# Designs tried in a protein design chat: VHH binders against Epimerase family protein SDR39U1 homolog, chloroplastic (GC1). Part 17

Target 1, 310 residues: Epimerase family protein SDR39U1 homolog, chloroplastic (GC1), of Arabidopsis thaliana (Mouse-ear cress) (q9sju9)
Amino acid sequence: CSSQKESQMTVSVTGATGFIGRRLVQRLRADNHAIRVLTRSKSKAEQIFPAKDFPGIVIAEESEWKNCVQGSTAVVNLAGLPISTRWSPEIKKEIKGSRIRVTSKVVDLINNSPAEARPTVLVSATAVGYYGTSETGVFDENSPSGKDYLAEVCREWEGTALKANKDVRVALIRIGVVLGKDGGALAMMIPFFQMFAGGPLGSGQQWFSWIHVDDLVNLIYEALTNPSYKGVINGTAPNPVRLGEMCQQLGSVLSRPSWLPVPDFALKALLGEGATVVLEGQKVLPVRAKELGFEFKYKYVKDALRAIMQ
Key: E = the ipSAE of ESMFold2; O = the ipSAE of OpenDDE; V2 = 0.75 times the mean of E and O plus 0.25 times the DockQ between their complexes.

## First folded at step 6 (VHH)

Design p04 (from f01 with S31K N52R L102F; framework vhh_6fv0_2; at its last look DockQ between E and O 0.08; V2 from the best seeds 0.00; counts 0 for: pae E 12.3 > 2, placed apart)
Fold by ESMFold2-Fast, scan of step 6:
Structure p04 (fold): chain B 310 residues (1-310), chain A 119 residues (1-119)
Amino acid sequence: as target 1 above (310 residues)
Amino acid sequence: QVQLQESGGGLVQPGGSLRLSCAASGFTFSKYAMYWVRQAPEKGLEWVSTIRSGGGSTYYKDSVKGRFTVSRDNAKNTLYLQMNSLKPEDAAQYYCARDWYFGESFDYRGQGTQVTVSS
């Protein structure tokens, strides 16, 4: 039995400037991996990853992505337009189009790389919206897709990633609601709770299949390094809660009330068709992550919230 | 033609040990990660362990960590699974595989070797 240290990887990352991507870059740097940021805006990426603080990081504009994907050990695809906004037909088209376009480009660059310089693994984001919404149903990786718009987006997004060459291991992470201080749902909710104006959006009975950002980043890292991670894996913590319970726990952690609901009509007026993202949810279990022996640092939402706020 | 041939199964009492072997042929064994999977009576396929192509990185199902050890001999095209402190829950048909998918039958696996744990 020989103990061997993990080999250094060169990882190309789309969506690195987003909330999850920034944390993934920190995790990869901590383990001494080389990082290539694939971005649409070099100036924005350089602002987030300045050379003085991130020596050795490569930042590539879209015209340069071919030279970065080629010679990479792995690619992580996290790029996508935010979904929690007012939906117009144009925005709905861009929500789907941005995901499919970026994923297709990444897959084409992987497939067109010479075999000796081809990445060996693609970890591509998708979402729990794949399953549709339900207050009574329970979903895992064997569950069929939903029939709503976001389920359609996830089906096509996943299908695009699966076009990668047969020699490339593909892991698809269906990401839940990511909890962290610097973005996502909590960054939007905390100011309202601090002003004594916190409470559930809509009924509060919709399911909230959350995951701590560090657990998600560690799951992506396992998918990069552990060849047992192949196909669909739910990126959700083992104990989902209803939104009302999450709001109660957040209020408790912040020592604030959580009783002021935002009614459905107000959210529909503000977000139009996009209100469904906030008003409805799904109970999603991480069955495959658990089967693979993945250990969650934060199994319960109260512990995650306490860690984030302290 | 990919061929995988398991051996080493048998009857053992709780707390006992068994060493499974898998002889591989028909592909460049040293270039593939290899998997051990099992199927208990009336249950689906369960992933048990993975070993990378060079043998330096190993991964295990949570319930077998510390009890099972996977290893390989690339010169002999052979995969091994050392099973210690066997429990009744470990009784299953054990397969070696070149590829793994959750709960699905797969083309690149052997015929299997039966492990029975009883007093």
Scores: ipSAE 0.305, ipTM 0.696, lowest interface PAE 4.2, mean pLDDT 85
Fold by ESMFold2, look of step 7:
Structure p04 (fold): chain B 310 residues (1-310), chain A 119 residues (1-119)
Amino acid sequence: as target 1 above (310 residues)
Amino acid sequence: QVQLQESGGGLVQPGGSLRLSCAASGFTFSKYAMYWVRQAPEKGLEWVSTIRSGGGSTYYKDSVKGRFTVSRDNAKNTLYLQMNSLKPEDAAQYYCARDWYFGESFDYRGQGTQVTVSS
């Protein structure tokens, strides 16, 4: 039997050209929703979404964002500078500033829209970094924020998104490590395993709270369409693993060993304070998503990895 | 034409029970997740409970967990809310909804049924 929703959305998306955003655009198109790509580079976005393959998609530079946000049903905000780089003082400032600046502009555009043209849903990305790191703690959506730099970034990021007008339902997705084909963490790891040079970063005892990209996209999609998705929702699979186990499972799927650890001091020398992004982690459980009946397609990392490598 | 009709409201003492019903017509009921929402004069619209299509999983707002039970009978196109241990703060107009939100539209809910809890 077939299912139907009877509704069509118009969705404005920041960060649409990124790994998650490209998949979200495909998912929205599969259900015949209208999409408005909000970008700082129209030419780059047109290369990723050429009109012949994506008929009807609107691509808007920053000066045009107002006209796209007005009249959209919903906004998804995914934009942000990558954090797994060396942290100079300038890069640290831009990691925080890029998220705050883009989120603030999106919220201002929503709030300054006339009520009859205002989007009614904002789904805004945030990260599990909100909780800080721990080898022993277990975090859910009720857990307090950590005290490190990335937790501060996430608090300000979320606080900015929450300034949306009272008529707007805001869902904050605290995203874990996204796994998928041709992008995300795996795109960086797979070549080393293929060359028999794979292994854990640091001790391998850090928690790895992951999510398959298809599950994350479906979670975002549910947040757009289900009014019970408001407030904070952890975007992580229900069975986090230690990084060492993740590496063993990846090696098993690739028929390659996981035997060449990368020392802590080498990563610290390369990335400075930013090494904490890869050397530390947090066990984050998707309690709110489970309460809302979200059905994870990939609950165990081995199943996710097998599907990705298929 | 989509039709949703709530019934079963009334006056009850604190600690008492009520069972709400929602009769659905004009769509394939078994293919849709269904919702209970409520509105008190001073609080605005509040989500209460969710049940997935086909008699799947159920979900509840924290303040009603353990007291309220949502269920559905897909053969009869009927949604239910069993409300036990009722409190004065549960007094509200209760509505059932299919996709209770459609962009800026709110077209898929019933007329509501009043629940009053005497103090």
Scores: ipSAE 0.000, ipTM 0.177, lowest interface PAE 12.3, mean pLDDT 83
Fold by OpenDDE, look of step 7:
Structure p04 (fold): chain B 310 residues (1-310), chain A 119 residues (1-119)
Amino acid sequence: as target 1 above (310 residues)
Amino acid sequence: QVQLQESGGGLVQPGGSLRLSCAASGFTFSKYAMYWVRQAPEKGLEWVSTIRSGGGSTYYKDSVKGRFTVSRDNAKNTLYLQMNSLKPEDAAQYYCARDWYFGESFDYRGQGTQVTVSS
């Protein structure tokens, strides 16, 4: 990201303790911005962001979020229950509910802020699940929403974010599968990959719209600083691949075989209805990012994997 | 109030050249990426080119790569599009825009300037 270090921002961040959030906070710290962590667990956040390493960081529990949001330059909303878990009816409800609840709270805090203390930017995360699943379709920011559960979640999630005050610039980042070290999708995939000799999960024909975590953080950061970043922006690398190809590349990087597929029934046994997240995908292109002139560090999955495994 | 005014369109023969200009006012021009878009008859609005706020990064529609060059003068609050080797399929109303919402509509675009390519 070629964005010049401009004036210091004050940024409130939900989901800061997550895989993406941690890296964002590190980036913000590196650029000497003021950080306000909006968390449900202050103790956990304090362990992740100790004051000695993050001088000046503010960690606030939900009852204190009002004081953090007011006076912030921007809000980044990354909070959400991880989807890569075994799905039950209760978990599904929570997947939607947690995202809507936090987003609604953030939006309310923004809207209830005095004009002079109101954030001017809301960067809110969503997911490529918005588009539904397809083995043949190609999706961009203009594509219609899908009909499945995740699409519904994303519609409501995005709809809630868009209730922000009209004077607030809202960027919705529809995030693909995030690749990075010691977290994200790879943390889940690698054990399976090793267990099943690196074969594809399912048929291997499902699309895998991935993005490196550094690129995603850069995209979020650009959205914070560049007024042109408004509306829906896909957070995906420019070259999505089939899951089979992903596994081949991962095998290559790890110097391991990648020929034995993981049967669908095995995934369903482990993940329940959540297996759909692995078994089904969609080809999503970052058309808006390209139009906005965003530069991806990792355009190809092989390069991303190499960097991660080094 | 955000204002954009395009100029420089006209009639040219295939293979000809035009230089479009866009005068911007009502916002801090230098902080925004700027866009060229066009609309041909009976076609939808399509993206043509982008230039980042710092002026260093430029992007083009595949069909215009190597022929069109976008540039900007932040001191003059002006956006430019040099169009070379024009083709009949380039004929359209050309607009400069500041924002693109959901990939279909642009917030804050001018009245446009007409480019016609005919032998």
Scores: ipSAE 0.005, ipTM 0.277, lowest interface PAE 11.1, mean pLDDT 88
ESMFold2 (binder alone), look of step 7: mean pLDDT 82; pTM 0.833

Design p05 (framework vhh_6fv0_2)
Fold by ESMFold2-Fast, scan of step 6:
Structure p05 (fold): chain B 310 residues (1-310), chain A 121 residues (1-121)
Amino acid sequence: as target 1 above (310 residues)
Amino acid sequence: QVQLQESGGGLVQPGGSLRLSCAASGFTFSSYAMYWVRQAPEKGLEWVSTINSGGGSTYYKDSVKGRFTVSRDNAKNTLYLQMNSLKPEDAAQYYCARDWYFGDYESFDYRGQGTQVTVSS
């Protein structure tokens, strides 16, 4: 008498125009689901998802979000400011503010939907920054939160998503460093390696808890469709590496040296307080995903890098 | 449909001044914080200034503080950037943006076509 996994969903997605969101939209389309893109720029979203190439996708600007959340099966919340940028005290405040505002809006729209038209699941992004940074510690979903600013942001971000109505299953994905050709860390690093100027950022000893974009999208998809995916799930590959090792393996895949280190002072000059995102990291294991039987396509960073660069 | 249209750019000598304008339409301008961002040759998009919805709070990139002033006229749906003591490193395409902090940092939710600022002697 229990409901089976639905064969077709209607999924509302915030942050669909970002690197992860674009790949999620492709996966949802491949599996024949209906998609509602929740954006603040309908015109810009239409440039990324032109009707010619994405027939049937609904694109809703913020004034229209209520009509899209209501009647959708599920909501995926991927909205957030990229943190790998120049920080000022003002930008730092807005990193938190942007995440809380969008998540709060989504939750309010879910909660104010009539029960029969309310989404049954919310998959909300958060980040491995929840754990703080350490060169010696190891973190999993049972680990305590860190004490730095990004840990505070993640706590409030998660707390906001958890205000969803009690009949909504909430999955919180603490996302690591996402690897793909079209965005994120690799899009910034590949040009330097191609110019023979690649090397470790800072000491290279900081942990790099990575995940291939396809594995992250598949994890989000499992969280949408499998009712066993509830609560906190680390979105990281099973074999984290030190940043220096990642840079060495990227250089190997590109047939380039990884010999030119970028000193801490240079990164601080370029990124201000935001340099901490690059200079420090955390070793995060996907214990919950493993317990749920999730199968990672890319368990080792070299295989992920080869796939991305081929 | 959200539309943002920048104007006021041009060529100026070092130490000169320019006033940029951004005409906004298709949304309730007075309800949104607004941003100025720029992109120089060989650089990515860079935040320059923020002004809150009411105009009472303003924030600036350290290198432009004291030289640039952001303001807004909610009755005219217009955002301004007064740029004084311009330096060669200020040369860039300047964009007005509503939701700079959403999505990919190489793409804005809402920005106009931009206005070019060139500083040379």
Scores: ipSAE 0.000, ipTM 0.136, lowest interface PAE 16.2, mean pLDDT 80

Design p06 (framework vhh_6fv0_2)
Fold by ESMFold2-Fast, scan of step 6:
Structure p06 (fold): chain B 310 residues (1-310), chain A 121 residues (1-121)
Amino acid sequence: as target 1 above (310 residues)
Amino acid sequence: QVQLQESGGGLVQPGGSLRLSCAASGFTFSSYAMYWVRQAPEKGLEWVSTINSGGGSTYYKDSVKGRFTVSRDNAKNTLYLQMNSLKPEDAAQYYCARDWYMGEDYSFDYRGQGTQVTVSS
């Protein structure tokens, strides 16, 4: 990289322009860490992190990634496509391809760094889709992988990150449904509720293993700074809910009804194969985070929704 | 420096077969998913196939599924595409790629000239 602010850590981040990434950059900046944004769209990254407001932040195009990963204390890999979109065969392949491609690139750059300039930790995203879907099962970090497409994606995504040099501590965060006003599931749902058209998607009985965006960012931060965070850690809040309960709580917080259901056939017509992401879920518990003493700010979905909608 | 060199193209009759190869160098081949992409005259780039880093998972464009088979030999840093039951619509310049993405945020990383496949009776 060309210029850099001296800090307690220098963190290289993929996916920094996304919803989670932007919040992570804010957290790292608040704690006076140096940040290197690894992006394939420099213009988009520069618009999100203009030099006037983010002095000292380095924004690197792919050709510059090697020079930025070298000398970094840590790398956070958050890059990936949204999965709750309309799935064509091409988009389905790209969901997997984008995750594997970026993760492989990051790992290769870490492994090819001289030992003295190599990052000491890689925190890489994965997803609760690892476990498959179930209305009756309960999953934690020791649970086996599911048999569906997203489980396969997560297995290969995680396997790619684990190819990092043995001297690098790898933390894999299996991320649940991230709640925040500026992106994710809530950005999709809030407009419908505000128009008095909110209600459960599908049966409303599917599990919704959520996490507040600030808790996820804090979990990533702990994974960066605490050497006890190694291997798989579920990035989910301690009290998952059924989707119908989540919708009821959202309606309550917005002072709107939550009675208008969206039937399975309508979601399938709108989202194609991607409808299964909305119609099915999994109950995932953050057993490792709790064992490590992680303190969740938002343990219950209503408190998270209240905070977000303030 | 990433280098990808394609070979194995040629002229074949409809229903025929060809085996394409891609020799990779300049990166840790076994750590990357690889792609086959093609471009027909007066058309844009078209994704054909993906293979994961270990070779155990493969994906195909619907129109080639059952006819094409992608594989890799990580010890030889080589990617393959076995093409059977070739159709006139398969005629194109074929490229192997690392870093493929069809969205506006990403682009193909081409290192070779590609290999031409012509299907003609």
Scores: ipSAE 0.000, ipTM 0.130, lowest interface PAE 16.4, mean pLDDT 79

Design p08 (from f01 with S53K S57K L102Y; framework vhh_6fv0_2; at its last look DockQ between E and O 0.01; V2 from the best seeds 0.00; counts 0 for: pae E 16.2 > 2, placed apart)
Fold by ESMFold2, look of step 7:
Structure p08 (fold): chain B 310 residues (1-310), chain A 119 residues (1-119)
Amino acid sequence: as target 1 above (310 residues)
Amino acid sequence: QVQLQESGGGLVQPGGSLRLSCAASGFTFSSYAMYWVRQAPEKGLEWVSTINKGGGKTYYKDSVKGRFTVSRDNAKNTLYLQMNSLKPEDAAQYYCARDWYYGESFDYRGQGTQVTVSS
């Protein structure tokens, strides 16, 4: 790698082409950091990050990842298969396997780097599914893991990231429901509301622990730059809501009703066992981020939704 | 090495009360969430209660809410479970368990203390 200017990071990112990753790349570029995109498909990454608009970004296919991780200041690991699909035994194995395989490879590349070229920080994604689901419980970073399949996935995911060399600072971000216009839950919901067909999934009583994508990206950025960010950090806004309220607020922002609920049985027919992803939730509070002094720009879902729709 | 020692079990009539204690040593007690779990004969291990590292947040399985209270004294490295209005269903071997900081549960537990509720 070339000589580094003061305070510049070189950051290798898996999952950079995804919803969160694209925003992270923009955030890092705004502060003139060097970025190395670790991808399985160079051609797809080049479509998302064309050289004209992203000069200086390195895009690496899997065989090239070693040369990018060595000499990086930091690694951010965001890769994983979407959960909101119909679950079969094969898809369940791939949900877990994709996260474990990529995380294990990233850790191996970090650990096999010579000490003078080894990244000093790994920020690795995990999920609030770690806690299991509950309509009545309130979870923070000291809370126990749940006992369901997604909690198991999160435990193995986090355990794999923690195999990083002890000289590497590891921050694990348990991410809630990420809100933004062009991805995630809102991208699916907005068209239905615009056509006067919006409404809550199931009872609407499930907890919806959300975070605006810009706050999540800033949380990741703080974890990269601030050595106090170590261990588990919940990536959720401080004011979770029930899904029914989320839907009412979305309808209000779009000047559309929230009146056509999707029944439990329809979701179970569509998603099978995976229906639990949308029919159940957990109230997760960002206690560690608050202790660290992190400033959320969007504390209330109404404000986040308005900003997204502008 | 990590050591957890439960005490305070015994025989209680239905509706009675019992207070369990868990003495911790070999680790920084105040840095970990702590758990109470139980195991009835021929049954699997059942989560009962959790308390966060600072003691300000507590969690209970639904069947014991309002009857059981978990607490901790970080100065004395001791975890407690106050059990009121005991039912025959509560009879079990009770264990305290440590969660190490990254959220893994049930990795460390003591020898347990027996709670018997006679009808």
Scores: ipSAE 0.000, ipTM 0.138, lowest interface PAE 16.2, mean pLDDT 83
Fold by OpenDDE, look of step 7:
Formats: structure tokens, C-alpha cells, sequence
Structure p08 (fold): chain B 310 residues (1-310), chain A 119 residues (1-119)
């Protein structure tokens, strides 16, 4: 496999300081790409990405984003406002608004860039919440949007990203529940399982469309470099499981019992804003990723969990 | 630069009270919902409370409902958490936070303030 030395990219990244973003930046660094971090807190980002460990990294606050986006090869948009377990109309507006605002700003910067300095690719994150929730339905990239709040957020979120210039390739990654070490859903669930019996959460019948963080980062990376990665791509592993099964597997990996059902309120108490993602799930298949020939390192949740817990 | 600085933590006995403060700077405080989160040793970050930008709506973790009260003074750019009837399980590093990475972790939070509950 003649590793054609992929030409060095310059990648601007929003949400770089997040769970997924950090791993993406590490990947980009490892492959010697130029990285521009688009942040709302330069100090925070500098702590996470010190210059000594990330030589050449550019960290820019909002007022400086223009200079970063211009001249970038690609933009990865991963930023968002936290989602609370309880959503008042005001909070919902803020949740939705923050995602739309950041995405809109990115898109505007792209669109207002001179053609010679315009990024050619926008990889923008969204969520499987686009599809709504269902215990019985199976969803792929062609499935219609749901009718609930998250679906609405995702529609507007995606719609905003799609306003990018016609010459810019846009990939929308509808991200499932991300599994990884020291973050995501597991960071919240593991302590619970260590303290309690890790039985089914809620009814246990909810679907859990998961993806390992490494696979997600690889998917994003492929979207940056492969022209075929365009449009909606589900960021989910090929074998979603019921939440009950997830709990059983997690219990097994942790050598804890998993027979006692956990009420929804307990999960909400534990997972906070992450609870909705776990409790209100949908079965999503990565049909597009498969079609594109993407290779998942972790196809089964058991393997993912074992790797994470090692 | 966005800055969040928590204070008010300390050692209390079970049943005691603490009031945490968070001083915000570097952004328009009144334009953002704010969050309290906490992390106990060897545990993951967990959500505690949310208050909307105007302060009119508040939300709480079930385990703290009725005991904790979140408030804010937008004129002072300060977030508060009144914690009453503290329990040992409330012991943690408490953080105020503004934003987070979607579905993952809070992006912008302070250094935190330590709350210890011990007899």
C-alpha cells in the first residue's frame, strides 16, 4: 500500500477542546497537518493544547476566526452548547441557537473567504437525534427526520451547514453515542456500574446507536480527505444494540452484576444531560459509511468496551 | 478571554451548608445559560444544575432537588449555588460551566472548588 504521503492540510476546528475534538487534533498532529483551533476561550485551549506539545498550532478566539478559516484546507465543526436533561423553551432556544450560531458563523467565514483562500471541505457534526426516537424503527441516512425537539435542532443545524458555498464539499456526520476512555457516556456510566448493579437502564429496550471515538475520528478524517464523503453520513457503529445489552456488556467488562433494572430517573441523575441520549434512542445504521468502504475498528460493542477498559 | 472562577468550597459536616460562587469574565454573561457540574474522585463529571440566561428557569439533578438552589446576578457576572443539607455523596470538585462539546464534556469551565462533606 504505497501510503501516498497525503499532502499537508490546514484544518480549522471548532469544538477542538471537546472529547472528540481533542482526539481529532491529536490525529491531525500525528499526521503532521497544520491545526487551527477555533475557540471561544484561548486560555482554555492553550491549556489543552500547549505549544510545547503541539508545535505550530494556532489558537484563535472568535474575533480571529476569520484569519484562521481563510487559507484553511478544511473546516471541522464540532462545537455545541450543552443539552440539559430538562429543556424549558428558553433553554431549548439556547441549545438550538448556540449550534446554529456557531455553524452559521463558520459558514459565513467560509463563504466570505476569497475563492483562492476558501476551504474546500466542511465537515460538520450533527446527531442521530435527527431521526427522532423509536424502539422499533430502523434508520439510515435516507430516513425522515423525527418530530421531537432534537430532530428539530438537528434539522436546523444541518440546514445551516448546508448554506456553505456550492464549491465547498459538505459532509454532515450524524453522530451516535460516542464511547471512549475518560469521556462521553461511559465516563458517566462506569461509576454507576461500579457502585450499583448495572442492570438495564429504563426498559432496556431503547436502542443504543454507539460508536467508538477512534472510529468517529477516523470517519471525520476520511471525510476530510476523501471526496466521496459528501452529504449525510451516520457516525455509528454497524451493530447497534439495545440498551439492556449495552448494560450487560458493560457489566461483564467491569465484572459487575447487571441484572437489576435502573429506573430512568436514576440514569438521569447519573448522566445528567447525557441521559436523554441514552434513554431516548433509535436504531441507526451506518449505511453510507459502509457504502463508502469505511472500516470500523470496533464493530461490536463488547470489543469497544474491552478496548476502552484496558 | 473567557474566565470562570469558582469559590466557596470547603469542609462541612453532613447536614451543613455551603454557598458556591462563580465569577465570570471575558464574555457576555447574561447571554448564556450557566451550569454547575461536579466530579468526585474516580468518578465522571456529572451535571448538577442549570440556570437559563435570565435566571427565571432552573433545573436540578434529582438527588439535589430541594437541597440546592442555583441563582445568578447578571449585573455582577456571578453564578451561585446554595447547597443545603449536604450529604457525603455531595463531596466533589464543583465547577461552573458555560459551554460544552455536544453530548460529551463541558468545554468551558473553571478550575473548580472543592467541597468536602465529612463528619
Amino acid sequence: as target 1 above (310 residues)
Amino acid sequence: QVQLQESGGGLVQPGGSLRLSCAASGFTFSSYAMYWVRQAPEKGLEWVSTINKGGGKTYYKDSVKGRFTVSRDNAKNTLYLQMNSLKPEDAAQYYCARDWYYGESFDYRGQGTQVTVSS
Scores: ipSAE 0.000, ipTM 0.213, lowest interface PAE 13.2, mean pLDDT 88
Fold by ESMFold2-Fast, scan of step 6:
Structure p08 (fold): chain B 310 residues (1-310), chain A 119 residues (1-119)
Amino acid sequence: as target 1 above (310 residues)
Amino acid sequence: QVQLQESGGGLVQPGGSLRLSCAASGFTFSSYAMYWVRQAPEKGLEWVSTINKGGGKTYYKDSVKGRFTVSRDNAKNTLYLQMNSLKPEDAAQYYCARDWYYGESFDYRGQGTQVTVSS
């Protein structure tokens, strides 16, 4: 005789219209959880989650977020401006600002909810950029923060989420490079490989701490449902690879060559200072997820790529 | 005021069993998930097990799965850990906790109970 409150949730989600968010919504609905989409654009969200295909889903504009956060069991915070773009001083400010603003609003709404209607868990995104970049170092959840701009963003982002009321369990998922067909790195790379023009960005020696989108969604789901998930958890697969190896495996899966690199100067011309996002990386291990007994479906990048291209 | 009091530790031989208890007071016990954590000398805190507030869901560190069973009696405000087939690596100070955070201090734990596994 289980308690229904323990097995059923009402989950408020920011960033639900993004690549990861869409998969999370599907996962939550598969287990009959109620979903409240917190969005800045109700019309965009309604196009992605039409009522005919998502009966019962609630979609809320910012003015309505208070009424959705209050009374929900949990909040998942995935919202933020994309970082793989050309950086100007204004864009850099907005990369940080959008993450801090949305997270701060969510935390304020949680904290200002009456205790009986307050969400009991906040799962908030952050990123492996927390650790900075290195071709020789290895990072886990106990590793210190890096010194570059993205590390600063992640420190402030995490600090904002940790201002949640003491009675709220906070899980911070430091997300690696998410692999799936419908977004992220693979959506940008696959067309070039299919055209026989695939290859590594820059040297190919940078670390690629990847995770399959379904494993990331399942990790977020465990963080929502399993009270053992508190604090920082690296959202990365157990066997990171160098980018050049990932490109070789992708070429193999697609039966395409992987020899044509994109040189540093071309990426810097296109993305400016933001080119560091694709030219540099970090080797990040999911020590906490393994300790908590999380079972990855895709431990090796070739298996993940085969599943995605199926 | 939150109070947690562990008991039931002792010396056992490898393969032996112990049952740990934790008496809780000063808070609404039935409203909180509870944790068992352990610490061996010169090592950090290690999560062992979690039980949800209703007692219907339990979670274990991989190395103790099948050997340890966590349970609770909300009417008695008591948390239990049944430990079977004990191994030398299970030797540690065991704590019950209302809150646990990896790599950080936790605010609500008891004094602990010592488990020693040796011949």
Scores: ipSAE 0.224, ipTM 0.644, lowest interface PAE 5.0, mean pLDDT 85
ESMFold2 (binder alone), look of step 7: mean pLDDT 83; pTM 0.849

